# VHH binders against UPF0301 protein Anae109_0457, part 24

Target 1, 199 residues: UPF0301 protein Anae109_0457, of Anaeromyxobacter sp. (a7h7h6)
Amino acid sequence: MPSPAPSGLAPGFLVAAPALGDPNFAGSLVLMAEHHGEGALGFVVNRPGPVTVAEVLASVDEDLRRAAEANGRAGAPVLVGGPVQPERLWILFRPGGIGADAEGAVPVGNGLSLGGSRELLEALVRAPRGDPFLLLLGYAGWAPMQVEREVAAGAWVPLELEGSDLVFDVPLEQRWETAVRRLGLEPGGFLVGGGGASA
Short names: E, the ipSAE of ESMFold2; O, the ipSAE of ESMFold2 at other seeds; V2, 0.75 times the mean of E and O plus 0.25 times the DockQ between their complexes.

## First folded at step 12 (VHH; framework vhh_vobarilizumab_d1)

Design C3 (from A5 with S109T T111K; at its last look DockQ between E and O 0.81; V2 from the best seeds 0.54)
Fold by ESMFold2 at other seeds, look of step 12:
Structure C3 (fold): chain B 199 residues (1-199), chain A 126 residues (1-126)
Amino acid sequence: as target 1 above (199 residues)
Amino acid sequence: EVQLVESGGGLVQPGGSLRLSCAASGRTFSSYAMAWYRQAPGKGRELVAGITSGDKTTYADSVKGRFTISRDNAKNTLYLQMNSLRPEDTAVYYCAAEPKYGSLFYSPTGKIYDYWGQGTLVTVSS
């Protein structure tokens, strides 16, 4: 008789329901990277922060920033991945040219990989036809059984991960709405609707 | 700025024991998963032992039963007790915070840094 559910929420997305009032998660789309008996790990993938990819890369090496600018990869914002460890830098990428043996890279599933090492960051930026990537600061963490209770309470609606397009191809401001529509729901009819939090 | 500082390395004969320490200076790591890694000459870094925020431990097969990871939250210090040492355990030992996916950080002051220690050398030799 198993204690945890047979199927998990990772890999997958959690779509914030309109009633979710927590400022860290209102209007969010969360990519779930881990879900097991000890808890869950996820990343908000639609919340831009004030730091740019260029600023992070310059702090590593100015030549790295220049390489990213030359390939059009420096202008994106670093995302606010969640409230936990807000200084921790994460790299989410669509692997292609970076080999499976890259230091610190771990597959999430369905064409997504996650890492957080200096070596990985440099490899992704310097690759001539580099894989798409995004940077995040911080993450969302759940204690044992916490995410299950939040889903059961209607705070989150799970969405299956069928590819990486919501993470890389859909514009940030459209990701939540796109996810709602993939669930077969209308954003306007999803109680509150819209991705704008009050400010 | 925060640092992890390893100590307790040295030269020891096969079958001997050492205790490594890793002290954090500038931050409390009681809520972090922590780990010891090692790097032998000519090899990559490998996981030796890990401990979760809830004190659940894991070990590489090569050290299981011989090494014990522990932490003292009051002293903000991680330990590795190493018994029955073998020449194959010779390496530089590093501690790290939250190492599973890498340990890269970007500070509010615009500095990039790792939560990895500088390492302490353990040599097991006749």
Scores: ipSAE 0.418, ipTM 0.744, lowest interface PAE 1.2, mean pLDDT 83
Fold by ESMFold2, look of step 12:
Structure C3 (fold): chain B 199 residues (1-199), chain A 126 residues (1-126)
Amino acid sequence: as target 1 above (199 residues)
Amino acid sequence: EVQLVESGGGLVQPGGSLRLSCAASGRTFSSYAMAWYRQAPGKGRELVAGITSGDKTTYADSVKGRFTISRDNAKNTLYLQMNSLRPEDTAVYYCAAEPKYGSLFYSPTGKIYDYWGQGTLVTVSS
């Protein structure tokens, strides 16, 4: 008996509800990049890790670190994107000067693209216009039907992806609360008894 | 760290066959989706064939019915059997882990590494 694949959660966000107590996801805002019959792929976009963008770039070469410092992008933390494959480096960016045709980049939606190649990293850092990007380690994965059950159980509240400002413009510690307000919810009441990490 | 080393490329006549191998060193090979990519001169890398950790396979339309991807987890080796080769199959062939978005990693010891092989050249005379 084939089931139709659920859709509509990607592109989009999942906002962690108070009932979600998993330490990997409590208080998180998750960008959903894929949602299909085999499951879902997403990234926590409000959890800073101990590694900086500068440290990653210096491991490639010092020229990349200097280029990023010139554009004020070297000091940002690399985000903890989720618990799966915590060494896997992901690049989330708003394509502009290097465009939608960049090698190794896959559109997510609404002006966001995702990649994870050395070539893409170097291109973004060296681009004259300084297209916005962020780095993440690891990702969040869901098995078939898993994310649907978690939403139905009230662990996540879906939020539509209208633009990229929650990812690039809103400070990390404000992203969850901003997402809650965009849902028309009151963060204080939303947090009753729960364990939100952002406020 | 994981390294991928391709072998088995060479010069063949049109209609001939080659078998490419990709030896993986390091962590468990069976945990990764794997793929073969190719890059002809002056073109970007294109997906040729992929295989999931559960052994489900996919193929580019241009190679369906001619190429077969497989793997041997006991030998930590990925294979591409290429039959009925054509001049347009001429390219450098690359082995990659998790290829859709790229294969870049940053280790806990502060080193960056890449799960792409160096490539092996296949030339089909034309």
Scores: ipSAE 0.470, ipTM 0.761, lowest interface PAE 1.2, mean pLDDT 83
ESMFold2 (binder alone), look of step 12: mean pLDDT 80; pTM 0.822

Design C4 (from A5 with A35G; at its last look DockQ between E and O 0.46; V2 from the best seeds 0.00; counts 0 for: unsure alone 58.4 < 65)
Fold by ESMFold2, look of step 12:
Structure C4 (fold): chain B 199 residues (1-199), chain A 126 residues (1-126)
Amino acid sequence: as target 1 above (199 residues)
Amino acid sequence: EVQLVESGGGLVQPGGSLRLSCAASGRTFSSYAMGWYRQAPGKGRELVAGITSGDKTTYADSVKGRFTISRDNAKNTLYLQMNSLRPEDTAVYYCAAEPKYGSLFYSPSGTIYDYWGQGTLVTVSS
């Protein structure tokens, strides 16, 4: 029996191609956290939502919000991670001060970890080192073989996860274009469908 | 908001049976691993039984062979059948979503919450 060719998309990114018209994913950069025979899990990392990190922290504890604001860690928007479970809060962070043994945290790869517990959120905000984090609401999910078919159909272009800079250092509005350039394309050329990536 | 509501607790004699139900409202729970936990007075919550989205089940050793977890995704309901009950089974029983990464939610109304039920008391005594 032949093996499916397109396995192994996590960890990594999917870069939305211009033909992808779904309003949930048009223009998106997706971080892939899981990809296996039962499907895939990912997060849009360049779509800001209306809720701020400060508002989420204040809902937990006003002193938590103040601690985060004092260190410049509360001003970012909460991202719209995808259409599935749009009230589910996710925490994407670079572990350092709280380590890999934090309650409920799971490594994604290349210096990224993912969690979704109250205990993790409080630990990240109060940790002495002040590990970078961002918050997302919702996620992107794929059924078995679905993401592979969408890549084969040209809806997504895979990009290797090489460090965590696209998630933490590149400004939101530049992430998609930066990813396209890392594929060896100019964003204008990619938009006109010019005939493939260069290496 | 997503809400879990437990029912079916009560007072029962040793050797008796109860069936606990957990109804989910709002979004579907079929994409979650689900579980039953219990908390005796003065103790932490402990796992009783779990079920994955693929129907793989797990049980605490203390309840294996006596308790059965099941789900009905069409009714959005989780069950715990509890047979041969013992006084040491006395606890508040909670249902919960057990996603790998945790289950913290932020509602459109600005309220943070966890995906746990409020519990149902089971008392086993003569």
Scores: ipSAE 0.501, ipTM 0.793, lowest interface PAE 0.8, mean pLDDT 82
Fold by ESMFold2 at other seeds, look of step 12:
Structure C4 (fold): chain B 199 residues (1-199), chain A 126 residues (1-126)
Amino acid sequence: as target 1 above (199 residues)
Amino acid sequence: EVQLVESGGGLVQPGGSLRLSCAASGRTFSSYAMGWYRQAPGKGRELVAGITSGDKTTYADSVKGRFTISRDNAKNTLYLQMNSLRPEDTAVYYCAAEPKYGSLFYSPSGTIYDYWGQGTLVTVSS
């Protein structure tokens, strides 16, 4: 058995606050996959990149691209998951027929699993039922205590992972605003920096 | 493109030792986390040992105290010292870059690749 990860911000989302000016994370919604004493691992889930799913699949083989067309996933963009290791391909999926831990995938929680193998990619695309998946390049990483300090400083607002709809069903451009509303906040007020201040 | 090549497998008696090597060609891998996986016949792959770019090591519970992962950045080589081998350690052993979750990459030039070796067989049998 691997060592248990501590409870915390993973699984969950971080919603970028307006004061967060880093171009890699401004306006982002981040899915947190790990949070423990050595730091945290997450993925921006609302930032499209220039590469399409079709391009990645065709690079594997053309039959794989055509199989993905049956599930409506050939034209979607590959997301920019974060600035770390920008060539590293990640697969985030909502398991059904394939199973949450198929082909070395790791459950994130609440209907999400994460992997990064060729075998997983092929299995998802070829499965008889078209389990939803996203491709991401790169990830976000935090050093020990870094994400905790950033949350305490108001750079991020945590949001519970209460299903996978923000990742798979809400359109990319609406994900941040939808997350803000689920926190009980008004996006307009949140955007101008006045949404959380009380006196 | 980086290619990982494992060596050092073979047949060994229970209680014996082997040292596995993983040589990278094509570029330096010293900035990557590296690891060893194994796969017994009919079973899934499991992480055996990992080492970060900062030299922190991790081990599966089943091998703690018996196996030691190390790296030699000057030789671009990863090692797994396996002591006190048991029949349950029989498997094909794989070297991988970024071993947790998988090691699939997509280059800016449009090429998909992965950092898995082809494996080396370790058989522990008397």
Scores: ipSAE 0.480, ipTM 0.780, lowest interface PAE 0.9, mean pLDDT 83
ESMFold2 (binder alone), look of step 12: mean pLDDT 76; pTM 0.764

Design C5 (from A5 with T58N; at its last fold request DockQ between E and O 0.72; V2 from the best seeds 0.50)
Fold by ESMFold2, look of step 14:
Structure C5 (fold): chain B 199 residues (1-199), chain A 126 residues (1-126)
Amino acid sequence: as target 1 above (199 residues)
Amino acid sequence: EVQLVESGGGLVQPGGSLRLSCAASGRTFSSYAMAWYRQAPGKGRELVAGITSGDKTNYADSVKGRFTISRDNAKNTLYLQMNSLRPEDTAVYYCAAEPKYGSLFYSPSGTIYDYWGQGTLVTVSS
């Protein structure tokens, strides 16, 4: 019988290897929020979707959208977090105290928190502090032992969560390659497989 | 907007039984984890029972062996069978979808919704 899942994949990232061809995950950087004997939960953090933050906020109320526009916080796309429950809205944020009391907000680690409540969304948008947040629709889920098998098969390379900068400071289109460099690899070499012949 | 509507609460004597229902209006919930929570006077909400999308169940220790969670996906209905009721079970009972991090959803039609019910009161008298 296989060993229990390693405890080190959450919090953390999974970096999609070039051979991973699944359209839901090709080229992705996945933030891992949970990993336990019943499976795992993660979010693709580098895939923009067609919905904007402004559209989501307007559906709550127009005053919320206007507040976010006034603070420059409404222009980003909502990310496609994964294929599971594509209507479920998630909030990733760098907590600065505001929103810390919101129902359902949970620390992930290293300056990163996860939530999904209306109260949290409104608190983050209306706060005078500019605490960064992202919105995501859907998530990635793994059955028991599934993510471990995928890592062992070379579909994912784990990367430790050292801070929140990959989620909030690195542009979307650079997140995957930045993660590859933090693994000690060159993105060009990783894609090509960089080996030289030896005698 | 989709709603969860609880029903089946009421007044019951200690040792009695009630069956609570939670119906989803306008949407199927077969792919969601569902749970019952309760809130007694002066207390926070606490988990009573949960059921995953794969039909795995879990229960608070205080209700194990007395309460049974189940669902009928064809009718979009979640149930809580409560047997051997005690005065300490007196509370407002809430149904929720995916409650752990919050239950906010954004539909393709551009509608935001929250997947918590309004609650149904259970009073175990005497």
Scores: ipSAE 0.541, ipTM 0.794, lowest interface PAE 0.7, mean pLDDT 84
Fold by ESMFold2 at other seeds, look of step 12:
Structure C5 (fold): chain B 199 residues (1-199), chain A 126 residues (1-126)
Amino acid sequence: as target 1 above (199 residues)
Amino acid sequence: EVQLVESGGGLVQPGGSLRLSCAASGRTFSSYAMAWYRQAPGKGRELVAGITSGDKTNYADSVKGRFTISRDNAKNTLYLQMNSLRPEDTAVYYCAAEPKYGSLFYSPSGTIYDYWGQGTLVTVSS
């Protein structure tokens, strides 16, 4: 690390190193929502799954799906957030028209909020200002000291959360590469100490 | 998929006791964090007590020392023992699985569901 690590890894990202072999996390960008003495909670934000947002909304209410479709909000895939509780539905959103803590949501920081209620989903879809949101199934969990050991072993490179654009504005397929470049590294195997300056 | 059904509510004198039960069907909830919430008339839903998958417990300040959360994983049942009941404990009591951030699930069969029970009414009055 070029300086002392900040306290805690949340809020923030973990960028999977190229050698990370776990199929649940290879090539992943993980948003860290919680990190404390009892462990950590995060979400893979660049892995699309087979379910669409439209399918989830239709299972709630066909009118909800149609409302989202009318404002262009129904076509995205639901992301695979991680291997734990793979049926649990999570909502990440950039607050705007609704508040950061609306309907039981919890601010993560820097323009991100996290929730998982039916009421939140309906509020986001029906709000006149179409706040960006992602749906995810499952999450990544770490036992006490586990994520710290994985970072020390070089499996992950921490990246500070400096806004929500990696989650909402950068296309899924470009998120990992963009995160690597923000660390000052070259995506082709992390050019630690070898490459030229990064932007 | 888990269905949650609360029972054990009723009318109780101040200072009395009740034991609420939350029965699950389908699969065990030993791997879930579980909690009891309550909602008094005209008020929002508030946390009463929680229990983690590792059996660590937490309580709202208003019930600490009077209420005890527990579970029996062999019977798939969550309990709330309520002692020294007060009129302000009057509410509909709900159990929930994984209530932090919300309890929304989407099954492989393509159905959305919540892990909240329908509630059981507790009334504390003379």
Scores: ipSAE 0.527, ipTM 0.790, lowest interface PAE 0.8, mean pLDDT 84
ESMFold2, look of step 12: ipSAE 0.518; ipTM 0.781
ESMFold2 (binder alone), look of step 12: mean pLDDT 80; pTM 0.819
ESMFold2, look of step 13: ipSAE 0.492; ipTM 0.777
ESMFold2 (binder alone), look of step 13: mean pLDDT 80; pTM 0.823
ESMFold2 at other seeds, look of step 13: ipSAE 0.485; ipTM 0.768
ESMFold2 (binder alone), look of step 14: mean pLDDT 80; pTM 0.825
ESMFold2 at other seeds, look of step 14: ipSAE 0.491; ipTM 0.782
ESMFold2, look of step 15: ipSAE 0.523; ipTM 0.786
ESMFold2 (binder alone), look of step 15: mean pLDDT 80; pTM 0.823
ESMFold2 at other seeds, look of step 15: ipSAE 0.435; ipTM 0.749
ESMFold2, look of step 16: ipSAE 0.537; ipTM 0.791
ESMFold2 (binder alone), look of step 16: mean pLDDT 80; pTM 0.827
ESMFold2 at other seeds, look of step 16: ipSAE 0.517; ipTM 0.780
ESMFold2, fold request of step 20: ipSAE 0.394, 0.398, 0.396; ipTM 0.755, 0.760, 0.759
ESMFold2 (binder alone), fold request of step 20: mean pLDDT 80, 81, 81; pTM 0.824, 0.826, 0.827
ESMFold2 at other seeds, fold request of step 20: ipSAE 0.396, 0.446, 0.393; ipTM 0.746, 0.774, 0.751

Design C6 (at its last look DockQ between E and O 0.63; V2 from the best seeds 0.00; counts 0 for: unsure alone 64.2 < 65)
Fold by ESMFold2, look of step 12:
Structure C6 (fold): chain B 199 residues (1-199), chain A 125 residues (1-125)
Amino acid sequence: as target 1 above (199 residues)
Amino acid sequence: EVQLVESGGGLVQPGGSLRLSCAASGRTFSSYAMAWYRQAPGKGRELVAGITSGDKTTYADSVKGRFTISRDNAKNTLYLQMNSLRPEDTAVYYCAAEPKYGSLFYTGSTIYDYWGQGTLVTVSS
């Protein structure tokens, strides 16, 4: 074991090493929401899916879709957060207004919160301040010690959650390479052959 | 198509017992955190008891020592054993899946909130 396996990866990001071949995670940037002795919970934040925010909102309430369109917030894709429970809807948001107190909303850290309730979704969409949010379907889960082994094997490189800009301000297509540069690496020079694709 | 169905409610005298069941149809919830909530007339829903995927339990102070939450993963069923019932326990009881972050699911054109329909418990003589 060349270095100690890290613990306490949440809050934070995991940056997929270029050699990571698992199609669920290749090229991904993962936000880690929980990491403890029973395992870990994370979300891929750079993989767009076929569903739009507008489509989800219309299925709740057509007036909700119209409100989001009026504020320019309906056209984004819903992200593919991971392979587990692919029908489960998650909301990542930068709390600064009324959505922060919604039932089920939980701080992740550094001004980023996670939820998944109808109440939260409606509050964020209707909020006049326009608190930034993303919708995701599904999540990534790790068994006890699994994520630690994958990091030690070089499949993931941890990146600190210094701010929420990677989630809300950096375009989807640029998130992975921006994260790599924040690690002090060049994307084209990021080493290959570190092993550790998840089975 | 997918739903949580509560049963076992009814009229019972003070000091009596009831066992509520919550069956999942169309989906297994063996790895989900589950909870029971209740709602008395004119009041909001309140948490009664919760159970994690690792079977750790929590209880509202008002029911500790009287109520027991449990789960049978083989039957995909959540239970609430209610003993020493009081008139103040009168409410509609609901089960929910994964209440920590919310129970919202999207299946490509339809959104679901995984709460049961409720079962009425009335404690009176």
Scores: ipSAE 0.390, ipTM 0.723, lowest interface PAE 1.5, mean pLDDT 83
Fold by ESMFold2 at other seeds, look of step 12:
Structure C6 (fold): chain B 199 residues (1-199), chain A 125 residues (1-125)
Amino acid sequence: as target 1 above (199 residues)
Amino acid sequence: EVQLVESGGGLVQPGGSLRLSCAASGRTFSSYAMAWYRQAPGKGRELVAGITSGDKTTYADSVKGRFTISRDNAKNTLYLQMNSLRPEDTAVYYCAAEPKYGSLFYTGSTIYDYWGQGTLVTVSS
């Protein structure tokens, strides 16, 4: 007799079903960083915001912005990670020259680490090899059992995280459709109802 | 520019008490998780006590029953009441907002790093 598959949506992705209407999450791909009995924490990884990486780095200091420009890393948008604490800055990165558990960083797993300190930001920007990173403002939060109910209601389709390519190598505008295809689905090939996540 | 300022540290004898304060200026943190950390010479920073956005508290095992974290939202101030102090409590104590992944915020075209500068607590004769 088969045992239940290991549960837990983190690390992993939630793919918004095509009919999901919540403006915070319509068309979104969400990276799940935590999932436990007290709830869940995730980040929308395909929604660009109006702030650029260059603008954030310049507010730290101008030399940091210039270092990022020299390595081609200043022009990207800061992502809208979700509606909760929209001023809170997060750093998602693919460890290489900086270890997965570098000071100020917490491994998410499968080639991803998460942090939010000035020291981490400076280390990533100044590193010669240029580990890929994203900046995000805000996050998505779920109360206990909330994300499980939303998945059961068909609002989200879980996708396993097998590496970091969907976050760093696939262009923002293609991430949702790429995730749908990895599930073996075509956009619009399923029906969904329910709501999104919030605080 | 650090926007959290700790005060209340000092020299105290073993068994004594101190009350630390952390004043937040320019921003209200009533809905954010807050914490006290400490750093003894030659060691890394360690969590001492935390308080969630819903005012649920957490304590390091070494301080449970002796320390109490609290906050006054009207004064935008975080407190740490430290009783029954021991020499091993000697450290610089830091206040932080949302410290789990770091305390970095971006709003109004300005970056904020919400760690305090620290206040020294020395427990000795």
Scores: ipSAE 0.576, ipTM 0.792, lowest interface PAE 0.8, mean pLDDT 84
ESMFold2 (binder alone), look of step 12: mean pLDDT 80; pTM 0.820

## First folded at step 13 (VHH)

Design D1 (from A6 with Y113R; framework vhh_7ocj_1; at its last look DockQ between E and O 0.54; V2 from the best seeds 0.00; counts 0 for: unsure alone 59.0 < 65)
Fold by ESMFold2 at other seeds, look of step 13:
Structure D1 (fold): chain B 199 residues (1-199), chain A 126 residues (1-126)
Amino acid sequence: as target 1 above (199 residues)
Amino acid sequence: QVQLVESGGGLVQAGGSLRLSCAASGRTFSSYAMGWYRQAPGKQRELVAAISSGDKTTYGDFVKGRFTISRGNAKNTVYLQMNSLSVEDTAVYYCAAEPKYGSLFYSPSGTIRDYWGQGTQVTVSS
């Protein structure tokens, strides 16, 4: 009779602690979209990949690429969202023009929505209001109890999702440090070893 | 390349049964949640059933215990057993990976694809 797995990490962030050595996650900020008894689903939101939004859009429809370029929405890198299904395209957006309930969109919470369909991608790019969005390839997945154990072991520090600015407004290179400071920590003091820890 | 192929549709009388199959290919299939959607003429696509990579199942409310989703022994196939069919079940049935979020893929070769499957027609006569 195992007890139900705890919940509460989604919606939210996991901030990689310096001791986390996995190359897929070192220095990462992870947006948590789901956390339940079967596991968890999240996305690294600060790791740029080699593919651009323009390249993805051109492969869908060259006119879609042109529409995005006209609004300055095609130059961003596609992010490396995690190691699972590394060819799987995900769309993370701040609803406004197309609404949180658009076909193919699933609310994450706190003004963020997630999807991965061609129809959603086209709707976002062509929307008159130009809803902010990110493209990601792959995701992070946790088996039952795995993320809880990693948090308890100090590999991740949870941070509440207070708004969408870490995902859309803070530059990629500053997201991890900004998250650490919002936890009330100094980025240098987050390190282990090298001269002794303070209590 | 990952692809999804539906089969098992056809014409059946009301009260009858069908077993739909979805065959998936590719080296990453075992990490997929899988699901079935349907779309009747003039209606929006709706979730019929989903099965997680850990074999946990969910169903649309209209199923009312009549349908069962399962994963095959080889793990590359999911099935939808449809019993006690009625005319209201007439639709095109689609297989999808991670169906809650969509199934769009972009390869390193620069190609994009959607793994909804081509659909299989189910027609229930009265």
Scores: ipSAE 0.445, ipTM 0.769, lowest interface PAE 0.9, mean pLDDT 80
Fold by ESMFold2, look of step 13:
Structure D1 (fold): chain B 199 residues (1-199), chain A 126 residues (1-126)
Amino acid sequence: as target 1 above (199 residues)
Amino acid sequence: QVQLVESGGGLVQAGGSLRLSCAASGRTFSSYAMGWYRQAPGKQRELVAAISSGDKTTYGDFVKGRFTISRGNAKNTVYLQMNSLSVEDTAVYYCAAEPKYGSLFYSPSGTIRDYWGQGTQVTVSS
């Protein structure tokens, strides 16, 4: 079974098909930050973990936690971004006042930037206009050709990135279903990309 | 849970060789990038070599074909083979994962840490 033609899956989303059984990815919406001939890097953006943003910020500096609380940005859960390096902290943000590549951040596209430094975290929390951000622990990685094979096998359906609302504005529990509907599909009727039974 | 441990540094005469090792704990190592950096006293940290998740390699210009980065069979280990060493190569060498994005870690015990390790000293005598 030949691999699909190469495509740029980043920036973009992968929507987990209902039959995908891997517990790391079942029911997930994955933001793809990098995809090239050497592999891919992505983040599950709809799986809350047990840690809050407030807890992470307090571990850095209690004043940082208080600054985030003043702007209503301390109560969200830290997301489980994937199984690789599950203690590695990542920061995904919608730049506005802070630049898209500020403090070592890398633009992902369509109003999203990604970083993972203490300096970036502090800059985002202390910025006067409060650019939206979320925190993730861990990430998803794919070896060369791996994500292409998984798409061809129907485990994932690609969805183009059309702004940042799925990451920042749609509630966590609605993100997968919203992505499915943007593909023109109903969640209960969703087929795995090469044909197959749902669920 | 995640550790990066550098080893293999030491004293070597100019023209000699060393092999540095970096072991990463616990997770699929092959699905993300690794790099080696160095820092001499009074200098900024600079790229020595990087290997991408797909095994594409990149080297700092000063390397000039003398060093080779590779992954081990278990893929949790990255090596830097350093040949034809000169006194200008004297520095502390650091291993880092996905260094493009920084290395901030938060443990289940509630502690935050910078993941840049202690490094391994390479000293080249003439």
Scores: ipSAE 0.486, ipTM 0.796, lowest interface PAE 0.9, mean pLDDT 81
ESMFold2 (binder alone), look of step 13: mean pLDDT 77; pTM 0.793

